# Designs tried in a protein design chat: miniprotein binders against b1l550. Part 51

Target 1, 279 residues: b1l550
Amino acid sequence: MRLPEELLERARDIHSEAPSHRIKLDRVGSFGLKVPVEFKGFLLLAEADVWVSLPEGRRGVDLSRQVEAIYELSNPPKDPFSLCREAAISLLEKLNYADSSGVSIRFDAPLQDGESLKYYGVEISSIASDEIINKIRVEILGMTACPCTAELIRAYKSSEIAATHTQRSLGILEVSTKAEHPDPDKLASIIERAMSSPLRTYTKRPDEGGLVIRSLSNARLAEDVVREMIHLFLEEFGHLPEDTHILAAVRSMESVHMHDIYAERSFSLDEIRKEISSH

## First folded at step 6 (miniprotein)

Design Dp6
Fold by ESMFold2-Fast, scan of step 6:
Structure Dp6 (fold): chain B 279 residues (1-279), chain A 94 residues (1-94)
Amino acid sequence: as target 1 above (279 residues)
Amino acid sequence: GTIRVTVEIEKDGKRIRFEYTFTSPEELEKALKEIERIIRRKGADRVRITVEASSEEEAERLADELRELAERLGYDEIEVTREGNRFTVEAERE
């Protein structure tokens, strides 16, 4: 059954009405939309959230216009960074009562890993008002090896072989900037290089042995990994605007404990440069 | 060298500012296409684009490309100003 179109002429415009309480809302939108994106030669299924601010005098948001905005811009599929930025701007154009808009897009990014692929997590967003703030979060697993246990084993019986426990660690880099989104592959690379070794989708025994030896020869505390991530980030992305804000974190899933170890640091580029330059 | 591009677009009294920072010609070309799409969709009354590069010659070349973009988009009043290795292209509809 399709209701007669004449009903639209007689129905109240609920969204344009005054609300029960004159309270401004920061984010009102459509969350969990499935959107195709093109990422470095791959067609991926991403999940998107779109929202706008709602003024205190308006009861509701026209959600259909939000969905139209992102779907029009996603056909044909385009890179998620351009989609994010363009959709955020389009939302402000289509919904003139809004002071700000935002778009977040999440997906698992493929990385070439020998003959196979491995994946890391990416979430990007653009928030538009009188300026645009771009945010990207990259999460990738790596391997860490404990230097404390390695030292205890060497003290127990003199041995040149480093023996210690290893575990999977999740590295996190989050960047908020007025500049374009940083390349997530470069962020993932920074995280992996800060670890004792990267993880692989598939290895044969000789390669697996080499990876383990690399990890044991490069034992690192969670605190060491975070500091190295910051150092590598500054080498790669030190050219970003000084008010760029970064979060560097690692969560180590300790193989000898029932709990995890966590270390983090948030900072602006201006702040960290002053700190590193001080004596 | 590093290239910075700052874009300010204005429509019906509302202004939006966004930036690009890149080092490759491919990223530059992609950014220029995105800027064009945004300006066309918004139908901006005024656009101000500032480019800054480590090389004065490269910044000037980019300013020329941006001026041509503004002309192609139908802006009536276009002005290019220079301050060292920084070039600003301002375009407005008459």
Scores: ipSAE 0.000, ipTM 0.365, lowest interface PAE 13.3, mean pLDDT 83

Design Dp7
Fold by ESMFold2-Fast, scan of step 6:
Order: C-alpha cells, then sequence, then structure tokens
Structure Dp7 (fold): chain B 279 residues (1-279), chain A 94 residues (1-94)
C-alpha cells in the first residue's frame, strides 16, 4: 500500500517539532543493519549500528537519512575501516543538527590456518565530532596450560615435560585511538603468540600431539598471557599517539574448575611507558 | 620510519579533525585515497593537512603529494609551511 503524496502537504513535520521535554540525547539511530564489507580479499556480511546526537530542542532524528548514508558508502563493498570512518563523517553532513555521530561494525574475520581457515571476532567503531575517535576490539581463542600443576607434577614424577591441565582461553585486545584502526590480523597474531599455543581448525594425530607438547612446554598463567600481550602490543603499535587507550584481557575456561579465571589491564601508552621505565 | 598525518576539513563553519599513523609508505597510499574521498564527498571549503615524519626529506615529499592532491581537487589557494620535520598544507576555495 502506498499513501497519496498529497498527504505530505497536510502532515506535520514531527521530527522538527519541540519535544515534550527539552533533554538532549547522546545516541539515536538505526541498529542491527546488515552490510557487506570487503576484508582481506573476502566478501563478508557484517552488522552495523549508526547513530547521531539529538539536540534538546528537536523531537526526532531522520532515520531514513542515516540508513541512506551507510548504504551509499557500502556499494560496492569496501573495507570496514574506511566504511566506518567515512559513514560517521557522512552522518554529520546529512544531519546538520547533530553534534556527533557514530558507526559500529561487527564481523567474524577469516585467518589462514594451514590449508583451512579459522575465524576471530572483530568489532570496530568510529565516533565523529570535531575529531574522530576510532576503536577496535579483537577476540580470539587459544590454548593455555597451567604452570602450577605442571611444577607440582614435575616435583612428584621428575619429568622434563610435566603433565598439567590445558584449557581454551579467550584473548582480548581493545584499542581506542585518534589514529586509524590497527590491523586486526596483527592484534589477533599478538594474542595467539602470547598464549601457550594457538588453536587449529583441524589436525591429524601427529600434528595434534605436537600442539599439545608445545602447550605443555610453554605453560602460562592468565596473568602471564596479559603481560606478554602488552609487551608484544608495544613492540608492534608503540608508534600510536600517546593518549591511545588499550585493554588487554584473558578469560581462561579452566578445565579443572566450574568457573573461569579472568585477568585484565587497561592503560594509555603514556601511562604504561612511565610505569615500565620507573619499575 | 613513523609518519603522522593530521587532517582538518571545514564546510559551512563545521570542522572535523582526524589522524593517521604509518610505519610504511604503502599504508600511506590507502590513506590518501580515503582523504580524497572524504574531501570530495564533503565538498570542503577549507582543508588543513599536517605531516610529521622521522626525516625532513620524507615529510617534504609527503607535503608535496598532499599539495598535488589539493590542486587536483580544485583548491585555488594553497599554502605550504614548514617547521623542521613538520609540514602543513592549507587549501581553500575563495
Amino acid sequence: as target 1 above (279 residues)
Amino acid sequence: GKIRVTVEIEKDGKRIRFEYTFTSPEELEKALKEIERIIRRKGADRVRITVEASSEEEAERLADELRELAERLGYDEIEVTREGNRFTVEAERE
């Protein structure tokens, strides 16, 4: 059904009217949009949220213009980072009453794993005002092995490679910066290298045995993994602006417990460098 | 070496600022294409781009590329200023 266009001449412009209460809103937008993106040679289906600030004197946001902004920029599909930044800027152009805009894009990123692929989680955002703040969060599973139990078993049995429990651990790196988004593949690599061993999509028995031995020979506490992630991050991304903010975290799904172990550290580049140089 | 690019664009009195940091020249080409798309889409009246690199020679080369970009985008008033390893390209339409 399509209503007569002549009705638009009689209809009130609801969005431009004064609201019942003069209260500004921080985020008003379209959430859960499906958009295609091009990532490292792959066409992926991503999920996007777009929003703008709404001033105290305006009743509503033109939601159709928000959807138009991101759809115009997503055809043909482009990399999600440029899409995120360009869409945030475009929203401010199209909705001139807004003081700020934002875009978030989420997808599972493919990563080469021998002759197959494995996937890790990526969420990025760009928030535009008089400047742009870019944020990225990467999550990938790896394996950890408990050094405490390993040492106890070694003392008991006097073995070079002690038996210990292993578990899947989720590594998390989140970066917020005025610079461009860091490469998520590099963030995923940092997380995997900090673990006792990466996980594989598939293995044959000899390869699986090697993976287990590697993990046992490189036993690490969740605390060890977080510290190593921070060390590796500084080596790769220490060139970012000093006010760049990072969260490094590990959630270890302990095979010998009914609960998980969690370790994290948040910091700015300026803060962590002063800490390392002072201690 | 490390390269920092700061972009400020203005249209109808509204300004926005964004940054890039690079460790390789190849990453710069993608950033320049993004900068060009943003400026062209926005129809910016004024653009100010600051480049800071590890060497004065590298920064000057990048400033020249940005000057050429501003010329291709149709800006008729382009000024380049230098302070050591930092170069600023300001472009505007009358």
Scores: ipSAE 0.344, ipTM 0.762, lowest interface PAE 3.9, mean pLDDT 85

Design Dq1
Fold by ESMFold2-Fast, scan of step 6:
Parts: C-alpha cells; structure tokens; sequence
Structure Dq1 (fold): chain B 279 residues (1-279), chain A 94 residues (1-94)
C-alpha cells in the first residue's frame, strides 16, 4: 500500500525541525542492517550499523538516506573494507548537516584449516570526518594449558610431558588506525600462534592427540598469551603509524573453575616501543 | 614507507575532506580505486589531492598517477604544486 504523494506537500518535515533541547548527538543511525559482502572468495551475510553526528539545531536524521547509502554500495557485493570506507564517506555526502559518519560491519570469517574450514569473528568500522579512522576487531578461540598445575604434577611424579588442565580461550585483537585495515587473517594467525595450540573444526584421534601434546608442551597463562600476541603483532604490523591504537586481550574459560580469567593491554605503537626499550 | 593521501572534494559549495594512510603498493592500488569511485560518484566540481610520502620521488610518482586520474575523470583545469615530499594536485571542471 502506498499513500498519495500529495500528502508530502502537507506533512511537516519533522527531521529538520528544532529539537526540544539543543543538544548535539554523537551517533544517530540505522543499526542491525543485513548486507551481503564478498570476503576472500566467499559471499557472506554480514550485519551493518550506519550512523552520523546530529547537530544541536536539528531534530532528527533521514533514515532512508542512511539505508540508501550502504545498499547502493553493496550491490553487487564487495569486500567489507571498501564497503565500510565508501559508505562512511557517502553518508557525509548524502547528509550534509553531519560533521562525522561511521559504518560498522560484522561477520564470521572462514579460515582454511587443513581440509576443512573454521570461523572467527570480525568487526570492522570506518569513521569519517576530516580524516578516516579504520578499526578492526578479531576474536578467535584457541587452547591454553595451565603451567601452574603442570609444574605441580611434575613435582608429584616426573614426566617428560606434565599433565595439566586445558581449556578454550578467546583471543582478541583490536586495531584503530589511520592506515588501511589490517588483514584479519593475519590478526587471527597472531592470536592462534600466541595460544598453547589452535582449535580445529575436525580431527581424527591421532591428530587430536598431537594437538593435546602440543598444548601441554606449550603451557601458557592468559598473561603469557597477551604478551606473546603483542610481540607477534609488533613483528607483523610494527610499520603502522605510531598513533595506531591496539587492544590485546584473552579470556580463558578455566576448566577447573566456575569463572574465567581475563587479561588485557591497550596501547599505542609509540607507547609500547618506549616501554619495551626502557627495560 | 608511510604514504599519506588527503582528498578534498567540493560540489555545490559542500566540501568533504578525508585522509588515507597506506604502507604498501597493493594498498595504494586499492586506495586509488576507492578515490576514483568516490570522485566519480559525487561528480565533484573541484578536487584537491595532497600526497605526502617518505621521499620526493615516491610522492611525485603518486602525484602523476593522480593527475592522470583527474584527466580520465574529465577535469579541465589541473595544477600540480610541490613542496618537498608533499605534492598537491588541484583539478576543476567548468
């Protein structure tokens, strides 16, 4: 059903009216949009949020123009990084009262794992104003093994490989930069290499045994994993601008406790280099 | 080294400015394609692109590529200005 077009001439333009209170809003937009994206040869269903800043003198934002901005750029589907940046710029073009705009896109990324696939979480964003700030967050599960219990068991009975508890741990890397988005596969790789061992989608018993032995032989605290992630990040991405900001974190789902262990560090590249060089 | 590209586009008195930073030739190619799409979509009356690289030679090469892009997009008046490792390409239509 479609209402008569003549009604547009009689209807108030609510969004352009003065608000009840002259207060600027930082983010006003359309959240939870479903959008197809092309990622490394895969066509994936992603979820997108789009927003703009709203000046103190304007009551509302044009919803239809926000949705138009991202959907025009998503057909045909393109890579989510270009979509994110181009949509943020398009929002500023279409909504000229805005001082800034942003787009976030979330999806589960496939990662080749032997003969099968596994998946990790990706959220990317681009925020446009006088400059474009690109942000990416990668989350992937791995395995950790407790070195404290391993040492206790080694003291109890000598063994070439000490027994200890293992658990799933979630590794997190988040990067904010003026440069291009870092490759999420490389961020996922950094997280997995920092763990006691990666997780697999499919294993047969000999491969599963090998994975457990690898984990036991590489026991790491959550704190160890965060430090290793930072070390590996600097090795791979130390070339990014010095004001690039990183969050490295691990949430270990301890198999011997009803609670999790969490460790994190936020830093800029400039900050971490000074810290490392002072020790 | 680090390469910074600042793009300013104007249409009907509205100006939009955005900045790219990139570190590899592959990233450069992607950025140039994005810049082309943005300019073409907006149909800008005036474009100003500033390139700052780790060396004058690198920046000059990029400025030449952007000048060629402005020509392909149909801009009538194109001017290039240099100051050290910074090059600015200004293009205007009509």
Amino acid sequence: as target 1 above (279 residues)
Amino acid sequence: GEIRVTVEIEKDGKRIRFEYTFTSPERLEKALKEIERIIRRKGADRVRITVEASSEEEAERLADELRELAERLGYDEIEVTREGNRFTVEAERE
Scores: ipSAE 0.030, ipTM 0.572, lowest interface PAE 7.6, mean pLDDT 83

Design Dq2
Fold by ESMFold2-Fast, scan of step 6:
Structure Dq2 (fold): chain B 279 residues (1-279), chain A 94 residues (1-94)
Amino acid sequence: as target 1 above (279 residues)
Amino acid sequence: GEIRVTVEIEKDGKRIRFEYTFTSPEKLEKALKEIERIIRRKGADRVRITVEASSEEEAERLADELRELAERLGYDEIEVTREGNRFTVEAERE
């Protein structure tokens, strides 16, 4: 059922009215939208959030214009980075009372894994005001092996390759920059290379044995993984603007404990370069 | 080797700025297409694009590509200014 459009003539414009309290809101929008995106040859169903700031004197946001902004730009499907940036710009264009806008797009990214695929998590955002700030977060599982237990077992048995506990570890790289979004495949690669070994979708027994031996021979603390991720990030993305902010983190799901181990470092490119060069 | 492109788009007195940093030609090509789409959709009154490269020759080449982009977008007044290895292309409609 659709009501006659003539009713718009006599209906109050609720959104433009004064609010009950003159309080600014930072983010008002449409959350959990399903949007098709094209990512590296794949057509994926992504989840999107769109929002704008709301001034203290305005009761509400025109939510239909937010949905229009992202859906107009998603047909035909385009890459999620361009969609994110263009939709944020379009929101400011369509909603002139807003001081800022934002778009966040989440999806599981396919990654080639031998003859099959594996997946990692991606969330990208663009926030527009007088300028655009781009943010990307990549999360991927890998394997870590404990060097402390390895050293103890090696000493006990005088073994060249020590037995130790292994566990899944979640690696996280988050980048916020005025430049374009970094390539998430490269961020995922950095995380996997910092681990004791990557995880696979499936393995045959000889390959599985090799993966385990690699992990045991490359035992790393959570702290080691974070430092290695930062080192590899600087080699690959040191060209980004100096005010680019990075979060590098790992959460190790310790197989010998009922709790996890977590390590992180947040930094700007400017501060980390100065820190490294001063030592 | 490193190339920085800053884009400022103005419509009805509001300005939006965003920056790209490149080390690969593929990312630069993608960014130029994105910039074109944004400008066309917005119907921008003024556009200012600044290119800064490590090489003056590379910056000049990119400034020329951006000037051609502004011409394709139908801007009436286009001016290119130079400050060392930094080139600015300003375009506006009369």
Scores: ipSAE 0.158, ipTM 0.600, lowest interface PAE 6.2, mean pLDDT 83

Design Dq3
Fold by ESMFold2-Fast, scan of step 6:
Structure Dq3 (fold): chain B 279 residues (1-279), chain A 94 residues (1-94)
Amino acid sequence: as target 1 above (279 residues)
Amino acid sequence: GEIRVTVEIEKDGKRIRFEYTFTSPELLEKALKEIERIIRRKGADRVRITVEASSEEEAERLADELRELAERLGYDEIEVTREGNRFTVEAERE
């Protein structure tokens, strides 16, 4: 059933009315939209949020225009980075009362793992105002091995490869920049290379043994992993603008404790270069 | 060297500005396709694109590519202005 269009001419324009309280809102929008995206040859179903700022004198946002903006740009499916930027710009054009707009898109990125696939988490956003700021967050699981216990066991048994506890650790890299979004595969690679070893979707005993031996031979603290991630990030992405902001973090799900260990560092490229140069 | 591109698009008196920074010309080609799609969908009346590169020759080459893009998009008036290593391509419809 569809109501007659003539009713719209008689109804109040609620969205354009003054609100009960003159308070500006930072983000008002449509959250949890499902949109198809093309990512490195894969057609994926991503989840998107779209929003705009709402001035203190306006009661509501035109939600249908928000959905229209991203829907029109997602058909045919395109890469999520272009979709994110183009939709943010389109929102400002369609909703002229807004000072800023934003779009975020979340998906699990497939990564080739032998004859199988593994996945890592990606969340990207673009926030448009007088300028565009692009943000990307990559999360991937890896393995870490404790160097402290390894050293004690090595001393006890006098063996070349010491036994130690291993655990799953979540590596996180988040980048905010005026340049284009960094390649998430490169960010995921940085995280995995900083770990004691990567994780696999499937492995047989010989390969599983190899991963364990790799971890034991490359034992590292959560603090070590964060520092290595920052070092590798600077080697790959040091060309980004100096005001680019990065968060590097690791959450280690300690197998010998009832709690996790967490380490993080946030910085701008300008800050970290000055810090490293002083040593 | 670094390449900086600033894009300003205007329709019905509304202006939107966004900026790119690249380390290679190949990345710029991808950005130009994105810029073209944005301009086409918006139906912009006026477009102003500024390119700044560490090399004067590189900036001039990129300005030429942007002029060709404006021509392909059907703009009536196209003007290229230089200020050192900074080139600005302005295109508008009559």
Scores: ipSAE 0.000, ipTM 0.371, lowest interface PAE 12.9, mean pLDDT 81

Design Dq4
Fold by ESMFold2-Fast, scan of step 6:
Structure Dq4 (fold): chain B 279 residues (1-279), chain A 94 residues (1-94)
Amino acid sequence: as target 1 above (279 residues)
Amino acid sequence: GEIRVTVEIEKDGKRIRFEYTFTSPEYLEKALKEIERIIRRKGADRVRITVEASSEEEAERLADELRELAERLGYDEIEVTREGNRFTVEAERE
């Protein structure tokens, strides 16, 4: 059933009315939209959030205009970076009362893993106002091995390769910049290289043994992993603008504890360079 | 060399402004394609694009590329102005 167009002539325009309280809202939008994206040769189903700012004098946002903005730009599917930026700009164009707009797109990204694929989490956003600010968050699992227990067992057994507990650890890199989004595959690579060893989708017994020995010979605290991630990030992405903000974090799911260990550092490129050069 | 590009598009008296910052040539190529798609989709009456670079030669080359873009989009009047390392390309339809 579709209601007659004549009703539009008699209905109040609720969205353009004055609100009960004259309070600005920072983000009003449509969340959890499903959109297709093209990522490095793969057609993936992504999830998107779109929003705009709402001025204190306006009761509501035209949500149908928001959905139209992203769907018009998602067919045919395009890369999620361009989709984020173009949709954010389109929102400002379609909703002229807004001072800012934003789009976030999240998906699982395929990564080559020998003869197979593994997946890591990606969330990208673009926030448009007078400038476009691009943000990306990459999360990937790896393995860490405890150096403290390794040292105790080495001393006890007088062996060159000590046994220790290993666990899955989640590495996180988040970057906010006025420049282009960093390549998520490079961010994922940084995280994996900072770990004791990467995780694999499939291994045969000899390869699995090698992975375990690698992790045991490269035992690292969560704190070590975060510092190494920052070091590797600066080597790869030190060319980004000085006001670029980074979050580096690790959550270690400790196999010998009922609790996780967490370590993080937030910084701007300007801040971290001054800190490193002062020592 | 950091390069900043400011884009202003106007249609029916309404203006949208946004800025790009470039640190790589690959991103510049993608951004120019995005700018072209945005202008085409809106059918903008007036477009003003300002380029700021550390090198005067870099800014001038980018301004030339943007002038050519405006020509390809069919604008009737195109003006390029310079102030040091800042170039502004302004295009409009009558």
Scores: ipSAE 0.206, ipTM 0.662, lowest interface PAE 5.2, mean pLDDT 83

Design Dq5
Fold by ESMFold2-Fast, scan of step 6:
Structure Dq5 (fold): chain B 279 residues (1-279), chain A 94 residues (1-94)
Amino acid sequence: as target 1 above (279 residues)
Amino acid sequence: GEIRVTVEIEKDGKRIRFEYTFDSPEELEKALKEIERIIRRKGADRVRITVEASSEEEAERLADELRELAERLGYDEIEVTREGNRFTVEAERE
């Protein structure tokens, strides 16, 4: 049974009423929406959250307008970055009472490496007010090898390539900027190049041996990986606005411990350049 | 980047500002298309676009492209101002 739409004229507009308590809310919206996106030739089903600020004098948000804002812009599917930014702006247009709006979109990005298909995690957001702040977070697994144990074993065995423990490490780059979102493939590449070696979804034994030897020959602490990621980031994205904020981090899932090792650095481009220039 | 573009859109007294920084022609074309879609969707009464490039010639060329964009979007009052390598295109419709 479908109720007559004319009942909307008779029913109370609950959302526009005064709330029980005059308290402003920072984010009110529709979370966990499924939206199709086009990413570098792939059609993907991404997850999206959309929200707006709610003033102290209004009881609720018009949720149907939030869903309309993103779905209208997702047909035909477009790149998730343009979708994110355009939807955030559309939310402010459709919901005049809001001071700010936001959209986040998350998906696993496919990355072709010969015949091997791998993936990395992407989460992007755009927050619109009197300015737009764009944020992107890229996470990808790589391999690290411990240089401390390698050095002990080399001293013991006197070999060119020392044995050491290897483990999966999660590299993280997060960028917040008034400029457009950085290319996530470039961020993923930076993370992988900072690692002892990349990981693959499919390897044959000779290729597997090669990756292990590469990792052992390029042993790195989590601290080394973070510093290298920052160095490579500055080479690729040093052109971004000076107030761009970056988080570079590594979580190493240590194979010889019951716990992980974690290293991070947060910085603005202005801060890091002054720090490097002082040396 | 070599090129920085700042866009300010105003509709019914509300103003939204966003920036683009890029150094390749492909990124520029993509950004211009997005800017066009946003302005058209917003139905802005007034738009201010500031472009800053490493060379005067490059900035002037981009300012001309932005002026043409404003004309295509139906703005009838368009002003271009210059301060060195920075050009500002202000457009409004009345």
Scores: ipSAE 0.000, ipTM 0.418, lowest interface PAE 11.3, mean pLDDT 82

Design Dq6
Fold by ESMFold2-Fast, scan of step 6:
Structure Dq6 (fold): chain B 279 residues (1-279), chain A 94 residues (1-94)
Amino acid sequence: as target 1 above (279 residues)
Amino acid sequence: GEIRVTVEIEKDGKRIRFEYTFESPEELEKALKEIERIIRRKGADRVRITVEASSEEEAERLADELRELAERLGYDEIEVTREGNRFTVEAERE
C-alpha cells in the first residue's frame, strides 16, 4: 500500500526551506549502499557512499535522487573507477545547489595467486567540483622478518641464514590525483615486492619452506618496506601530475610483541623529486 | 637560503610525517597550500610543523604564517616553540 501521489503536490518541500541555523555542511548523503561492480572480469559486491555539499540556506538534500543517480549508472554493473567518476559528476548535475559532490566505493579485489586467488582491499573515491580529484587506497598483507633479531642470532651462532621472528604486515598505498585512478593491481604488486615475501592462499610444505627461507634472507624493518614502496612507486607512477599526493605505510603485527609497529610517509610528487635529487 | 619544513599530523592514533626543502619563496608558497589541503583532507586532531631556515627572521615569519594557517583550520590549542633558527608550531583540537 502506497500513500496517494497527490499528497506530494500539497506537502511542503522541506528540503528547499531555510534551516534553523545558517551553517554549510560539507558532506550530506547516502552511505553504505550495496552496488555490484565489474572488476577485471569479476562481478563483485561493493559498498558505496555518495554525498554532496549543502549550502547554508538550504535545509536538506534530495537523498532519493542520490540513490537514483548511482543505481542508473551501476546497471548493468561497470568498472568501479568509471562508476565513481561518472556518479560524482552526475550528482552535481542533478543537485544544482551543491558546489561539490563525492562518491566512495570499497571492495575486496581478487588477485591471481598461482592456481588460486587471494584478495586485497581497495577503496576509491572521486570528488567533483571545478575539477575532479581521484583517490585510491590499496591494502594488502605480506610478510616481514626482523633483521635485528636475525643479526643477534647470527652473532650467537655462525650461520648464513639466521633465525628470526616473522609476522604479517599490512602494506598501504594511497594516491590522490587529478589523473585517472592508478591500477590497483600495480599498487598491490608494489607493496608485495617491497616486503620480505608475499603471502599465499595456500602452500605445499616444500613451497612453504622456500617462502620462509626467502623472507629470512630478505629481512626488512617496517621503515625499509616504506622506503622500498616509495622507490617502486616512483618507478611505476612517476609520470602522474606534480601535485599528486601519496601515502605509503606499513603496519607490522609483531609476533614477539603485544603491540604493532607502524611506519609511514606522505608526500607530493614535486616534494619527493626535490628530496631525492638533493641526494 | 635553504628552508626546511617538517610536518607531522595525527588522526585516530595514526601519524604522518613529511619533509620539504626549499630554495625559493615560490616553492614554499605551493607547499603551504599543499600542507593546508593535506591537513584539511585528513581532519587531523593534532599537527606539528617545524621550520628551519638560515635566517632567524625568515624562520619566524614562516612560523607566523603557519600559526595563521592553524587558526584558519580551527585548532583550539596552538603553541609556538623556538630554538635558534628552528621554530615549531604545535596545534591540537580536542
Scores: ipSAE 0.000, ipTM 0.070, lowest interface PAE 24.2, mean pLDDT 80

Design Dq7
Fold by ESMFold2-Fast, scan of step 6:
Structure Dq7 (fold): chain B 279 residues (1-279), chain A 94 residues (1-94)
Amino acid sequence: as target 1 above (279 residues)
Amino acid sequence: GEIRVTVEIEKDGKRIRFEYTFTSPEELEKALYEIERIIRRKGADRVRITVEASSEEEAERLADELRELAERLGYDEIEVTREGNRFTVEAERE
């Protein structure tokens, strides 16, 4: 059923009317949109959210124009970073009543792991106002081994490689900057190098044994992993603007406990450099 | 008293209409600031602001405020029309 277009001339423009309560809203938009993106030679299905701020005197936003903005820019598929930035700018230009616009795009990124692939989580966003802020969050699983239990077992029975419990640990790096989004593969690499060992999609028994021995020989506390991630981040991305904000975190799913261990640090590049140089 | 303000903005032949109702001076001041911001951002070629107040004197005072706002926003042609408690400020740019 299609209604006559003449009815649009008689209908009230609900979105332009005053709301029941004159309260501004920070984010109003279309969430959970499926969009194709091109990432490092792969065509991937990503999920996008698009939004704008809504002033206190306006009842609603033009949702159709939001979907048009991202759809036009996603056909043909392009890299998710350019899509994110361009869509945020386009939204602000098309919806003049808004003070800010934003776009976030989430996908699982393929990473070469020998002859196979593994996947890690990526979420990027761009928020546009009188400036653009770009944000990226990378999450990847790795392995940690407990140095405390290793030391106890070493004391109990002398051994070159001490036995200890191992567990999955989720490493997290989140970066907010006025510069371009950092390369997520480099962020994933930093996280994996900070761990006791990386995890793999597929291993045969001899390779699995080697992975475990590597982890046991490189036992690290969650606190150790966070500090190493920060150190490696500064070596790779120390060139970013000084007001760049970073969150480095690890959640260790302890195999000997009913609970997880969590360690984090948030900082700006200016803040962390002053801290390191003073000591 | 109650004050009703209707704002019509025209840019590139397209029209957008906003309607506001106020019961306090604080609400009105914030709404006028918001209206100014919207007009500036859209770069409207023509605006029509209609005020309907509880008294003729109140509406006339507010119409003068809106005329000054249109002048501040750089409109070249400004016309004020009055009918009872209703005042319309129409502003146009070349």
Scores: ipSAE 0.000, ipTM 0.076, lowest interface PAE 23.9, mean pLDDT 79

Design Dq8
Fold by ESMFold2-Fast, scan of step 6:
Structure Dq8 (fold): chain B 279 residues (1-279), chain A 94 residues (1-94)
Amino acid sequence: as target 1 above (279 residues)
Amino acid sequence: GEIRVTVEIEKNGKRIRFEYTFTSPEELEKALKEIERIIRRKGADRVRITVEASSEEEAERLADELRELAERLGYDEIEVTREGNRFTVEAERE
């Protein structure tokens, strides 16, 4: 059933009314929207959140205009980065009372893995006001091997490659910048190269042995992995604006403990360069 | 080989600024298409695009491409200014 449009002229505009309390809200919007996106030749189902700031004198936001903003730009499907930025801009255009808008898009990104495919997590956002701030978070699993246990076993057996415990570790890189979103495949590559070895979707016994040997010969603490990720990030993305902010983190799911080990560092490009050069 | 593009668009007195930093022609093509879509979608009254590249030749070439884009979008008043390796294209509708 569709109600007569004449009712819109008689009904109160609830959203434009004064609120019960004059309090500004930072993020009001539509969350958990399903959106198709085109990513590097793949058509993927993504999940999107869209929001705007709400001034202290206004009761609510027009949610239908938020859905309209992202819908118009997601059909036909396009790359999630352009969708994110364009939708954030469109929200400010459609909702003139808002001082800022934001769009977040999450999906699992396919990554070529020899003859097969593996996936890593991507979350991107764009926040628009007088300028646009783009943020991307990449999470991918890798393998780490304990150097402490390796050294003890090496001393005991006097071998070049020591046995040690290995575990899955989740590497995280998050970048916030005024420039466009960094390529997530490059961020995923940085994380994997910082690990003791990457993980595979499928391996046969010889390939599995190779990964284990690689991990054992390249044992790294979570702290080592974070430092290496930062080093590799600076080599690849040192050209980004100086006020670009980065979070590098590793969560190691320790095979010998009931708990995880976690290491992180957040920094701006300006900050880290001054720190490294202060020798 | 770093190229920086800054875009400012204005509609009904509201201004939005965004940037691109890239090193490849492929990334440039994607950025230009996005810039065009945003300008068309917003129906901007005024557009200001600044290009800064490592070489004057690259910056000038890109500024010329942006001038042509402004012409295709129907802007009546287009001005290109230079400050070293930095070129600015300003376009307005009248």
Scores: ipSAE 0.020, ipTM 0.594, lowest interface PAE 7.0, mean pLDDT 84

